# VHH binders against DNA primase large subunit PriL (priL), part 15

Target 1, 340 residues: DNA primase large subunit PriL (priL), of Thermoplasma acidophilum (q9hjd1)
Amino acid sequence: MILPDRKQILDRELIRRIADTTISGSGHSDGLSEYASIRKAAFAFVESAVLGDQAYSPIENAELAFIVWILAALDENIITARTIIKARDTVEKQLRLVEHYEDLEEFGSRLGIEISVFGEQIGKDHLYRIGVADFATYASRVTGSKYRLSNQIVREGYVYVDEDVMAKVLREAFVSFMFDTLDQIRKEDAIETIKSVLDDLEKIRESYRKAHNVRMIAGKGDASMFPPCMKEIIKNLESGVNVSHMGRLALASFLHKAGYSEDEIVPYFRNAPDFDENITRYQIKHISGEISGTEYTPPKCETMRSNHLCYMDDDPLCHREWMKHPLTYYEVKRRNRKIR
Short names: E, the ipSAE of ESMFold2; O, the ipSAE of OpenDDE; V2, 0.75 times the mean of E and O plus 0.25 times the DockQ between their complexes.

## First folded at step 4 (VHH)

Design d12 (from r5 with G33D Y55H Y108S; framework vhh_rezetamig_d1)
Fold by ESMFold2-Fast, scan of step 4:
Formats: sequence, C-alpha cells, structure tokens
Structure d12 (fold): chain B 340 residues (1-340), chain A 122 residues (1-122)
Amino acid sequence: as target 1 above (340 residues)
Amino acid sequence: QLQLQESGPGLVKPSETLSLTCTVSGGSISSGDYYWGWIRQPPGKGLEWIGHIYHSGRTYYNPSLENRVTISVDTSKNQFSLKLSSVTAADTAVYYCARETYYDFSGSPDYRGQGTLVTVSS
C-alpha cells in the first residue's frame, strides 16, 4: 500500500540511486535489481497514465517517489495531471482493500487529517468521523450528491461518513499532497538528479505525442488555415451570436491543441453575450487539463456533425474519406504549404 | 518455459541493412501483457535499447535510432523482427530480443534471448 511520505519522496539521494541503476549483463546484486524494478514500474505507471490506461496498477512508496521526480523533470502539465489522477485512483483502490481501520487512520494522519472510526473490526464498512474543515476542503472536489456536506451526518464540528465517502475524501487529499510535493522540486534539480534516464523521459514525450494523436502544431498558426467548422464558430462569436457550450468547447480545445496560450484564446470569446473573463479562463484551464487532470481533445468530425457544428460546405478537403478530425484539416493545410 | 531465439546473418557490410528475427516459444506474442523488443550491447559498452512492438503493430523506437529502425511482428508465426538500415562499424554489437512489460527499456526486461553477435565489416 501507498502511505504518504514526503520525506521519502523528497529523498534526492535515493532517487539518484534508483535513476543510476544500470544493466550491464547478468549477475546483479539484489539491491541493484530492486532499484531497476522500481524504475521499471515507475516508468510503466507513467506510460499507462499517458496512454489513458485506467486498469489498476499496484505501486508502492518507492515507485511513487520516483514517479514524482519523473514528473518534475518532464514538467508537462497534461502528463503530470494524468499520472497524478491515475495515482489517485490507485490509492482509492488500495484504501478500499484495507481490512484494518487503523491503516486508514494512519493514511489520514500522514496527510494531516485526523480520522476516527466507529464500530468493530468484524465487518467491511464502518462509520468514520472527520473534521468539517477537512471534509469541506476535499469532498467538494468529488462529483455527486452523495459527497456533499448537506447529505452527511454533522455533529459538533465533525462529519460522519461511510467508507465510500471516506475513500473519496482521502484520495482527494492525496492529490493535494502530490501536487504540493511536486511543487517543492525545481525542474533543474529533477533533471540533474535523474540525468541518467533523460532519454527515457524523451521516450515518454514521444509516446504521448504518438498515442494521443497530439499533433503539436508548434507556433502560432494562421487562422485562414482553420477548418470551416472552427471559422464558423469564430465568426459567430465575433458577431455576438450565442454559441452552444459544445461549440465553445470545440473551439477552445482546438486552439489549445494548435498551440494557442490561454491569453491568446480568451480574446476569441470577448464578444460572446455571456462573456466573463474569470469564467472563460477557468474553462480554458479545465480544457487544457490544468484543473480537470484530463486534457480535452477537440471533437472529431462525426461529433461536430451530430452537434450541428459541421460546416464543410463545398470544401474538398472536408469531403476526403480519411478526413475525420478538425485538427487533421489544419495540419494538412499547414503541411501542404511546404513543397518537398 | 518461455524461450526467445535470435537468428540472422552474423556479418553485414557497411551501408547495408541488418536483419534479425526473434522466434518465441513457450509463450504467445498475441498476449496484451507484453511488448517484444530489441536491445544491443557493443563490445565494452552497456546495453542500448533499440525499440519494441506490441502485437497490434504499434512500435516505440529509441530516438537516436528511429530513422534507421523498423520492427515488425508476425503473430501467426510467433515471431518479430528487426531491420536496421545504413549500418556502420558502430552498429557492431551482440543483439538480444526481449520480452518487456513497459513501453521502453527503463529497467531490466522480463526475459532476454541468448544474443547473437553481428559484426559490421567488409
């Protein structure tokens, strides 16, 4: 089981030893073999997260520690968010598998959360007590009416919750712990510490680009090369016409994937009748994966059609049998400017 | 028991294409649990990961070799192969085929063949 341990995670010398484990044939000592196994499991975990694999992948504290330094060295928001969310789900699974309630109390204690359990060690579920402030902080991040304060038993500053609610609260507290711990590591320090595996980090970036069909269109694109569906959305926003939520999501995610920054995307929405800069920036952060942990992919052509957002008109490129995505249109237009 | 066996010419001329095949016995390449890869060890140097393939045909290559490497899989024969183009003396190494549980060689493979020496010389 993973147990939060910031001192272990921030043990730079241990991380360096794990990174420096080399394979030079057979006959390695048990210690060297163990470091190689930790590194292998850590990279496999990050790869699974990058590929969107949600299958349960058991890891322990040593793997988690090395994962944090991989993330710090990569310094890629979407890879970081996906990996931490997969770790969150792993923690939730492990918390639900504990047979001794003292293990949940220890987990909470390591996160600075005081938990008490009510009942005997004879069943699977028990009522847990947690302070209102801690509950409010973490439960608000979980979707669903079951996890709202108004649906819990509240007595004298404490919230009494079942195992399901407790596991959800602790997983969210663990997410905060992970981001707070990651923030304590400077990118330059992480790169220096795991210098021996920088080639493996580049392979993760390449795997992400290939697996997620993320054509990173480097630099600011020419809007004249945008597909007709995106041009129509932009035209409607510029003229103050109300654009559906799906249309706004499609444009924002398209611009994000095309390499546009938050500050470059916001102006596209300024003339919308319901424009609010703070809400728009929050939505863009959600789409980019900074808040949601999942980068939103722009809708495929089929999804655009089903939402009445496809304006292919007589554009021959849109009518190609292989044209399945607005980003593909943009990439083809951009590449076809080059003669080779 | 799982066994991996490399096969192919032990001598390749500079500028030609090095071609190796790995035959897998005692296990199925069609398993979704594994990647099937190639690693090499030049004389007096450490191991260098070349790349691997999933049974679907999805490949991951070492960026340093990506422009010269092609790995392919034939699930019906339970084999996978390596082609390395435009070889030079620097490509002289013992070549191993391997079974791996992750997308790159960030640690030890689960299993490795006995290795085959390939010399690049005229």
Scores: ipSAE 0.000, ipTM 0.104, lowest interface PAE 21.2, mean pLDDT 77

Design d3 (from r5 with F105L Y108S; framework vhh_rezetamig_d1; at its last look DockQ between E and O 0.38; V2 from the best seeds 0.00; counts 0 for: pae E 6.4 > 2)
Fold by ESMFold2, look of step 7:
Structure d3 (fold): chain B 340 residues (1-340), chain A 122 residues (1-122)
Amino acid sequence: as target 1 above (340 residues)
Amino acid sequence: QLQLQESGPGLVKPSETLSLTCTVSGGSISSGGYYWGWIRQPPGKGLEWIGHIYYSGRTYYNPSLENRVTISVDTSKNQFSLKLSSVTAADTAVYYCARETYYDLSGSPDYRGQGTLVTVSS
């Protein structure tokens, strides 16, 4: 189980020994030293994170420590975020598997959180107690009404929570611990300390670049990045469902602005019950400004809603106060990296 | 409720430094797990991410701007700031300060200011 230890993570001499260890240079029965195993697991963990592998990858404290130094030396915002998220998810799973309450209380203590696990139930589904200040700090990062203070049992400055809320609060504290600890390691010190494995760092950068380049190739006209409103219109057209004039205009103008050619747009309409290729091409030329002289822009989100074409559901980007246009949605999605 | 408010001059002369401050209220800037960032939108154009800062001071900038950008934080005032040096008319835009979560790398902030127009002109 990961049991956070900032002193161990910042132990530069230990990290150097792990980095410098060679296979078959130790007295191990298989020729692989404990430090070489830790190093190998740490690099595998980071590589798995950058590739988006969601499989559970258990690690221990020494591996976590070396991972932090890998991240400091790489100094890549996205690699750092993906790796810390993978570590967060590993910790969350471990927290739900704790068998002895002393281990849970120690975990919290190392993160600066006092959490109590009573030996008996207090309420059927509220077995964990944390201070209201700690709850407010960390639960605020977790999306959902279940994690709001107003939906918790509060008694005498404490919040009483179930296992799910407990795990979410502690995992967010672990995230803060990781970022704060990483921030204490200067990049040049990290590079010097693990200089014997810089080739392995470059392998991680190449893995990231390859995965990112695949996403870039797919990103021109990538339907996964379309706003929900456009995805629903496309789904209806593919299913042969009648789509309103406004819906067809919205989709065609959106695809045109997203960089789709006339030949690439026409197929989206081919399954429509009233499809006529000549009429469709004329409409696309009109939207593009070839005929009209004016290039049409898709309707704003307000207009999409008024015409019953908005399918935002719980999409986090659609719910941003500043998100007012389907093209803005697409532009933001394309410019930014996704991990979910 | 967390609130972000941009402040600073709306007019900046060419070749000078654009300087903006974001004041955070209803929450602490010194909380881990968040980045504090700046984005801009030139008139009629798309959003451009400028950079962000962790409350301890670590920064990351858009490579196209990095030689002209400085983002700083003052945790005692619950504020962070943008400086963009050697501005030209191309830097005229609506500037937004924002909070970015560590787990949403799509670049969509979970909180954003109302934006402030900065015009680069004599």
Scores: ipSAE 0.124, ipTM 0.628, lowest interface PAE 6.4, mean pLDDT 80
Fold by OpenDDE, look of step 5:
Structure d3 (fold): chain B 340 residues (1-340), chain A 122 residues (1-122)
Amino acid sequence: as target 1 above (340 residues)
Amino acid sequence: QLQLQESGPGLVKPSETLSLTCTVSGGSISSGGYYWGWIRQPPGKGLEWIGHIYYSGRTYYNPSLENRVTISVDTSKNQFSLKLSSVTAADTAVYYCARETYYDLSGSPDYRGQGTLVTVSS
């Protein structure tokens, strides 16, 4: 299990050694191989994150350290976000797999969180005790009623939570830790420190560029027929920008109604920072009515406006009084194309 | 509960600098995991992300505005500010300050102010 260590992460000498395996520290041939492995794993992790691969990948402390410096050197918000999300998710999974509660306590301690196991170890079901302040800080970052303080057992300044809530709280603390640590590294310093791997950094940048420039295979429909709001959402997604839940729902439902299949819709979301194919597919199925039995319709123009998702700009069609729905826009465009 | 409130002039002359301040209450800016950002909505347009700042002072700006935008943070006052220089009519918008999640790069904040209309007019 990874144990966050800011001191280790900020150890320039360690990072230099990882970056440049030719730097003969102590004569043990075995050490050079280890640093190379760490470096390789770290780059692979960042690259996978850039490509939207959210698959579980265990991270070692030294790997994490080097990842932070890679991110510092790259200084790309989207890459940072994706990488940290991937790391977060990895850590969350690791937390859930912890066999010894002492490791959880230590993990919390490293992040400045007081966490302890409450009660007798009864199998895999443990309650955890978290300070109210810590809970309030980090649980608030997690969506869902289950994570609200008002829904928790609070006693004597502590919140008693299950493993799921514990893991969520700690992962958010970890995220905070990561950003704070990253913030302590100047880009110029990072570049200098890991100068030996600058070519590899450029490869990551290239990968990122390719991933984001990949024109989403316009499904069956000519994106030119889409309303400005949908185009803008697509643009943001393509750029790896985190689109709001409403925006995502709007686009997914719109595409569904426009006749796009699940397989054709999923790619539109691939560049989202938190992209998960399974979740995305589930959501699409839900929207399509496959799961819910009710087909979801995109929001009306008024709803789009109220949610700050409307980009009517100078589009004459959007300014028509009778234009009240994004699908209407699409229908009009589609009809006009058939006549030409 | 976290609250954000924008303050500043509602009218700015062309070529001048738009200045806004966001006052945060019910929570501290000096917390990791969030960006403190500015977004705006011009009339008839969608929401545009301007930029954000980490509590440490690290800033990120919309490339389209980067040369004109300065965001600063005062952790002692629990405030952060926006300066937009050389304004034109195109900068007329409702401006919102917001708290952004760590993965939010588009200005879809979990918390935002009520917004303040800034009109650029002679």
Scores: ipSAE 0.244, ipTM 0.694, lowest interface PAE 2.1, mean pLDDT 85
Fold by ESMFold2-Fast, scan of step 4:
Structure d3 (fold): chain B 340 residues (1-340), chain A 122 residues (1-122)
Amino acid sequence: as target 1 above (340 residues)
Amino acid sequence: QLQLQESGPGLVKPSETLSLTCTVSGGSISSGGYYWGWIRQPPGKGLEWIGHIYYSGRTYYNPSLENRVTISVDTSKNQFSLKLSSVTAADTAVYYCARETYYDLSGSPDYRGQGTLVTVSS
C-alpha cells in the first residue's frame, strides 16, 4: 500500500533513473523492467484521472513518487487536482483493505497524526482514538453528518471513531501531504529531471485538451443565445472553476430541455476538477427522468437569484416583467436569430 | 475558530488599482490542501470567482480577469492580498476573501470573510 514518504518522493536521482530507463533490447533485466513499469503505470494513472476514470488503480510508493514529478512538470491546475483526487480515493481504498491495524497507526504517524487502537481487535469492529485538533482539521473537509465532530464520542481531548471515519480523516491528511510535497518541487527542476519523457507529458496535455474541448452544437442553437446565467456557469466550468451543485443542476437540466443529449451535455462538465464521467452520466440520467421517473425542471429566474447564480446585468430581455425562466430567454433568442 | 477579514479602501476611482488585504486568524495560511481566494458579488448579480493562491505563491486566476488581477501571499503576516488594475464601474461589488479546497475552487461559505463593499466612482 501507499505510505507517505516525502524523502522517497523527493529523491530526484531515483526519479531521473525511472524516467531515463529504456527496455529496448534490455527486456531481460528486472531492474530496467521495473522502472519502465513504474513509469508506464504513473502516466496511465495521470491520464485516467484527467479523462475522468475513477476506477481503482493499484499503485505503490514508487508510482506515486513519479506521479508527483509528472504533476510538477505539467503544472496544470485541473490535471493536478484530478490526479490528487484519484490518489486520495486510491489511498482510502487501500486503508480500508488493511489487515493489520498497526498499518493505520504507521500511516498516521508519517503524517504527524497520533492514532491509538482502543483494545484488541474483536471481529471487524475496532475503535480508534485520535486527537480532537487533528480530527477537526481533516474531518471538516468530508461531507456528510456522520463525519461531523458533534456526531462523535469525545473524551479528554480525544475523538473515538470507527474504521470508516478514520479512513476519511487519514485520506484528507494524505491530500495535505501531497500538496505540500508537490509545492517543494520547482517546475523547472521537474522538467529537467524527467526531460527524457517530455513526449509522454505532451500526450497527457493533448488528451486533456481533446477531452475538455467544449464546442457549440450546430442545429440546436448557439451558446451565444443562452441567458447570461447559463453563459456564466459554462465560462466557470471551462476555466476549471468549481460550480455549486445548484449551478450544475441548472445547466444540465437547461441543456436537456434545450434538446441536448447526454453525450452532448457531458463535455460541458469535463473541466471540473472533481469530474467523474460515470457519476456525471448517472446524474444526467437522473435529471432527465430516465432512471428517477421524475424529470427535473430547470430553475426559474427567482431560484437562480436566491442561489446567487443570476447575472442579468443590463440585459434588457432579462429585465422584462414577463421574463421568469432561463428557458424563456433562450427560446426568445432562438426565434429572433433563426437560421433557415 | 477560523476567521477571515477583508480590509482596504471602500472607494476607488476609475482607471486606478483596487487593493484589498485578507487577514487570517485562528488558523495558518501555510496549510496544505487549501487555496486562499477572492470572490466578488456585484449589486443584484451572482458570485464571480476572481482567483486563488497557494501559500507557496502559486496562483490561478479567472481567465476573464487574469490580465488585471494579481493575488499575493505573506505567510509571515498570515495575510493574502488582491490587486485589480484599471477598474471601471463594472468592478463595483462586495469582495470576499475565502479559504478554498483544491477541488472546490469557488470557496465555502463557512470559510469566507464578511465581505467589503468597493465602489468605483469618480
Scores: ipSAE 0.012, ipTM 0.477, lowest interface PAE 8.6, mean pLDDT 80
ESMFold2, look of step 5: ipSAE 0.013; ipTM 0.479
ESMFold2 (binder alone), look of step 5: mean pLDDT 85; pTM 0.862
ESMFold2 (binder alone), look of step 7: mean pLDDT 85; pTM 0.864
OpenDDE, look of step 7: ipSAE 0.215; ipTM 0.668

Design d5 (framework vhh_rezetamig_d1)
Fold by ESMFold2-Fast, scan of step 4:
Structure d5 (fold): chain B 340 residues (1-340), chain A 120 residues (1-120)
Amino acid sequence: as target 1 above (340 residues)
Amino acid sequence: QLQLQESGPGLVKPSETLSLTCTVSGGSISSGDYYWGWIRQPPGKGLEWIGHIYYSGRTYYNPSLENRVTISVDTSKNQFSLKLSSVTAADTAVYYCARETYYSGSPDYRGQGTLVTVSS
């Protein structure tokens, strides 16, 4: 499993060896094929994250270390966010599969978090103890009432949690560890260290640019004509922030009714932190009626308002008494542009 | 303190309908941020997604199972249910109820699971 190891990640000479090693002709007898395997797995991991494939990918510390240097050399915020979120989910899965609680204690210790087992196993659960400050910092990043401090047992500066809550907290602490570690590597140093594989970095950049360009130009008409509510959802997805389920359904159904195909809609969701292409395509097929046989109806302005998805602010068209639907906004804008 | 609990018969005869209920406590089903779903794991196999429901009653099913599956929700009881018709030995599995998000392939939370054996 992945264990946080900043010393290994920042071992520049190890990273250089992984980057530089060729299978034949080097004269080394130790780890040549292993280095090539690590490098291949690291690039595959980053590429899958860029393409939105969040399927479980078993990687170890060496692959993770090389991934960090790939990210430092690329210096692309969206690629970095997607890759670290994929690593977060990989870590969470591995944490849930540990058979010994000492492995969770070791994982936490490497992140500067003291974790102890409190009491005995109750059924299938263990009660873990974590400091309230650490819990508050990381659990606040997890969506859901189960992960709120008010729903935990708190005594003498410690929070007592089950295995699910502990895995969520540790995955978020791991995310902080990854960003903090990445910040210690200068872009120029990363480029110099892995210069032998710059061609592979450029392939990742090309894949990212192609996905980004498709997202920006996908669909019919001009995105500038979209209502403010849809623009805000798109902006949030592009910046890598989480968008509510209702917001995602609103955008997908809006685009479908506006004449966008599945392949034109998918790119809008590619930069979401938790993007999964297969799930996104499945949901779009259900929204369109391709699988379910019935089209999802896009939400009216009233529904957008009740779900806190309305951003009419200073837009005069949204304030018209007859403006009751995001699709009506889009049609009015298209009509006006076609005329003038 | 969100807790999902599966309940229903642990033994179902071939050709009959498998019926399970999930009771949600510590949180409300009437949330626009989540779907409420069913996932199963046959012995020695991986997880298979069955379907989920939005609190409004809108359902989405695994196409391979859609002709046999019905998921319903009762917001007044904070419960949702699964009916799987015409069962065979291949439907023997541990069944989990789950809370899911649109963008996530993994459930945010699952019940403990209940084993359902299809046998005469």
Scores: ipSAE 0.000, ipTM 0.161, lowest interface PAE 17.6, mean pLDDT 79

Design d6 (framework vhh_rezetamig_d1)
Fold by ESMFold2-Fast, scan of step 4:
Structure d6 (fold): chain B 340 residues (1-340), chain A 121 residues (1-121)
Amino acid sequence: as target 1 above (340 residues)
Amino acid sequence: QLQLQESGPGLVKPSETLSLTCTVSGGSISSGDYYWGWIRQPPGKGLEWIGHIYYSGRTYYNPSLENRVTISVDTSKNQFSLKLSSVTAADTAVYYCARETYFDSGAFDIRGQGTLVTVSS
């Protein structure tokens, strides 16, 4: 499994050797072929993340180290976010399948988090104990009532959690570790260190450019007339900020009801950090009623407010007493622009 | 509380089909919020995602396994199943069934206990 190891990741000369290694001749096994394999897997991981392929990939520490230097050299926020979120999800799957609790303790220890397993359970499923400060820092980043402090058992400065909650906390701590480690590598140093693989870096840039251009073309439509709540969701998706389940449902159902086809809706989600094209397309089919048999209704303004997704700002139209639905806002804006 | 439980033969002969069933209890499999999937771990190796299925029957498979894998769902029995054809000793592993969140892809919130399947004659 992946184990946080900042010294290995920051071993510039090891990364240089991995970058400079060519595939050995046929019929021979040696250390050079190992480095070439790591490099190939690292580039495949980043490219798949950029293209929205979230299928589980069992990468190891060496591949993760090289991935960080690829990200540092590219210096593209969306590529970085997508790749780190794919690595986060890989780590979470690995953490949930450990056979020995000492592996979770080791993982946490490397992140500066003290985790202990206790022989006597506080509750039926509570096998792990973590300090309240660490819990609050990382659990607050996970959406869902199950992961809030108020829904945990707290005693003497410790939070008692089950395996699910522990895996979520550790995955978020791992994300912080990745961004902190990446911040220690200067772009110029990364480019110099892996300059032998510039062609592979350009392939990733090209894949990203094509995906970005498709999304921008789709966005040239009616997006300027969208209500501020939908614009904020789109802005966050474009910036690689994680958008809640309800926020994604709100946007997808809004676009569907506004007359957007599946192919027109997908581009809006391409820059989401955890984007998976198959999941996105299937979820759109679910929302449209093609799969579920019932069309999902876009949320009203009241529902958007209760889910902290309402961004009225100073928009006068949002403050009208009769403004009760994001679709009503869009309809009013379209009529005012005389657009068909 | 929702629980998942694997069942099926622990021993399969080479060249035959490995068949496992996952029984979902304490909740309905007919939910738009989740995928239902299979993951395995061979001895001394890393985790390998096999595939998942939506309650409508739509499947997504690991490309390295897709020519040998079939996942099916039976909503009336609240079960989903895995068939892996043409098995070899390399398919010996602990197999887990799991629930995956639809909008939070790459994370599963519930898994089964796991079942060891040995491919041997």
Scores: ipSAE 0.000, ipTM 0.113, lowest interface PAE 20.7, mean pLDDT 78

Design d7 (framework vhh_rezetamig_d1)
Fold by ESMFold2-Fast, scan of step 4:
Structure d7 (fold): chain B 340 residues (1-340), chain A 121 residues (1-121)
Amino acid sequence: as target 1 above (340 residues)
Amino acid sequence: QLQLQESGPGLVKPSETLSLTCTVSGGSISSGDYYWGWIRQPPGKGLEWIGHIYYSGRTYYNPSLENRVTISVDTSKNQFSLKLSSVTAADTAVYYCATDEIYSWGTFDYRGQGTLVTVSS
């Protein structure tokens, strides 16, 4: 079972040893072969996530640690999103399969969340107690009325929840833990630390490019089909260049309308200087209409131009008289490539 | 043109309520175009969103602070206020009042200059 361990993840010497260990013959009984096994499993996990493989893939703490450094070194929004989503789903499945209720308490403790077990043992009826602040922070990210505060038992600053609700809350706390830990590792430092596996990192990038082509054929386009205005915003966010609030609204609303989920959108903003995951998720919910009651209308080309966010350059499609909207550009590109 | 100014005590005792006011000039709080909010920065840490209010009185709070925070608006004085109850040393921070456009990303580009609030005996 995965148990979050920030000290292990940030242990650069351990990560370097995992990266540098060579596999020789059938030496899987050798202690040094364990590092090679961890490295192989970590890369396989990231590659399967990039390819959209939803099959359950159990991983251990050391593999999770190395995965974080792979993500930091690659520094690719969609790779990060898909891998963290797969890890989230893996963790949730593991949390639901625990035989000892104390395992949930340990998992929560590792994330700084105090969880206590309260309830009847007869009929296996159990309630878990969690602080209202922690519940509100993480449960707000889960879709479904069952996971809302209004549908829980609340007493004296604590929320009493069943195992299903607790697993959802803990998985979201784990997602926060992953992003917070990634935020502590600089791309250049990660590349230097695991430089012995740069060839494996390039294989992941190749798989990512192939996965994008497959998803384009399946009907959801990829970033190569985005209009130049959105590509520029993404480039600036990835490099940590300050992007105006209009630019960030334009990108978030564009991705939402293009079929990207909240979890797929959040990583695009991770490198922004003022990034805050709770604020970002709240704004995405506001843009989608989940909390505002009205979907935000993505900006037209005219609005992009007036806000100095239009980068038409030599793109002939942008110069068509009827090209009035970034979403129209995307739909034209997506349809043209999908049927070919 | 639009300017925000914080005011309030710089020292608060543990367990007491921190109270700050923001005065808006160069624009109206009654405008439907803006949210009015508070953010803070503890020494050596990043910015933390506290909450914001729409001129109608609708509030949105950081879930981590929700049970301790009250934000209110006084349209007659063109002001909005923050009350944070049961303070501890962890609430020591520079507090900024800020505005954000509706549907904004939460950048709070228009901020006050900030006021240091120290929680100490």
Scores: ipSAE 0.000, ipTM 0.174, lowest interface PAE 16.9, mean pLDDT 78

Design d8 (framework vhh_rezetamig_d1)
Fold by ESMFold2-Fast, scan of step 4:
Structure d8 (fold): chain B 340 residues (1-340), chain A 120 residues (1-120)
Amino acid sequence: as target 1 above (340 residues)
Amino acid sequence: QLQLQESGPGLVKPSETLSLTCTVSGGSISSGEYYWGWIRQPPGKGLEWIGHIYYSGRTYYNPSLENRVTISVDTSKNQFSLKLSSVTAADTAVYYCARDIYSWGTFDYRGQGTLVTVSS
């Protein structure tokens, strides 16, 4: 299990040893040393995060420490965010596999959070107690009405939560820990410390460049199958052209219904002239029903037309008598695309 | 009753331009309901989508062929045409014109095909 340990992560000499370890191909070598294994797992983790691979990838403290130095050396905000989010999700899964209360208490303690348990066993229905200030700080970062303070039991300055809520709070506290730790490492120091693996860093940069281009242009997440109305909104946002509030609502609600997460939707709006990430995230949460209690339905073709957002002229599928909704267009394209 | 018929030379020399025409009967290209396009099948290989056109003149091409292919439409004759420049022996195939229902090379009707051999 990962346990927050800033001293271990910031142990520059240990990181240098991990970076400098090579696999000997001469003679009768038995294979990878411990350090070589840690290094390979760390690079694989960062590359998978950059590519958007959400498969569970178990890592321990040593891999996490080396990952932080890779991120410091690369100094790329999107790579950093994706990698830390993948580490967050890894930590959440590991916290849910905890068999002993002492492990969860230790995890929280290392983050400055005091946790107490009520009941006889650790489980999803077990009530945990956490201070209201710590809860408010971290739970506010989790999407979903279940994680709001107003939906918890509050007594004498403490919030009583189940295992699911506690794991979400601790994963968000871990994210803060990661960014705070990363901020203590200078890019120049990171590059010098892991200079022996610069070729592996360049592979990560190239993977990121390819993934970014695929995501924004070529149709990662089936964007190539989107109806012309949604493609036009995306094109205008990417070029920094002003898009109406109805157009932004249409795209965000369409992507949400198509299965896109909040973190996957936000990047579509980054190049808008008035972009503000907190406002955009709030609007996405409102559209999804997380804070409003009511999920917004993406607009029908008729609504798109009346708001001057319809671009059907050169698309025969849009002219079919039964084509009444942008989501219907997307589903038809997905089902009828040739695989060969 | 919809019928598509390919026409054009069955032999083209290397480096020249392959030119084929498709005549549509039993349906109108200008109706706006469909795309009209070309697919080919080289000997011993699978079908390869070349491109398609909407009656307005808007075209969509296979990226691997984009620099060599031009598709045009003549709504007055209810015909559309393919020009493939700088041909090589690799362009030898049976060429089909087809009606595209979803603009992704999803053809619901095609002609009988015409063999085009690229040889000196």
Scores: ipSAE 0.000, ipTM 0.204, lowest interface PAE 17.9, mean pLDDT 78

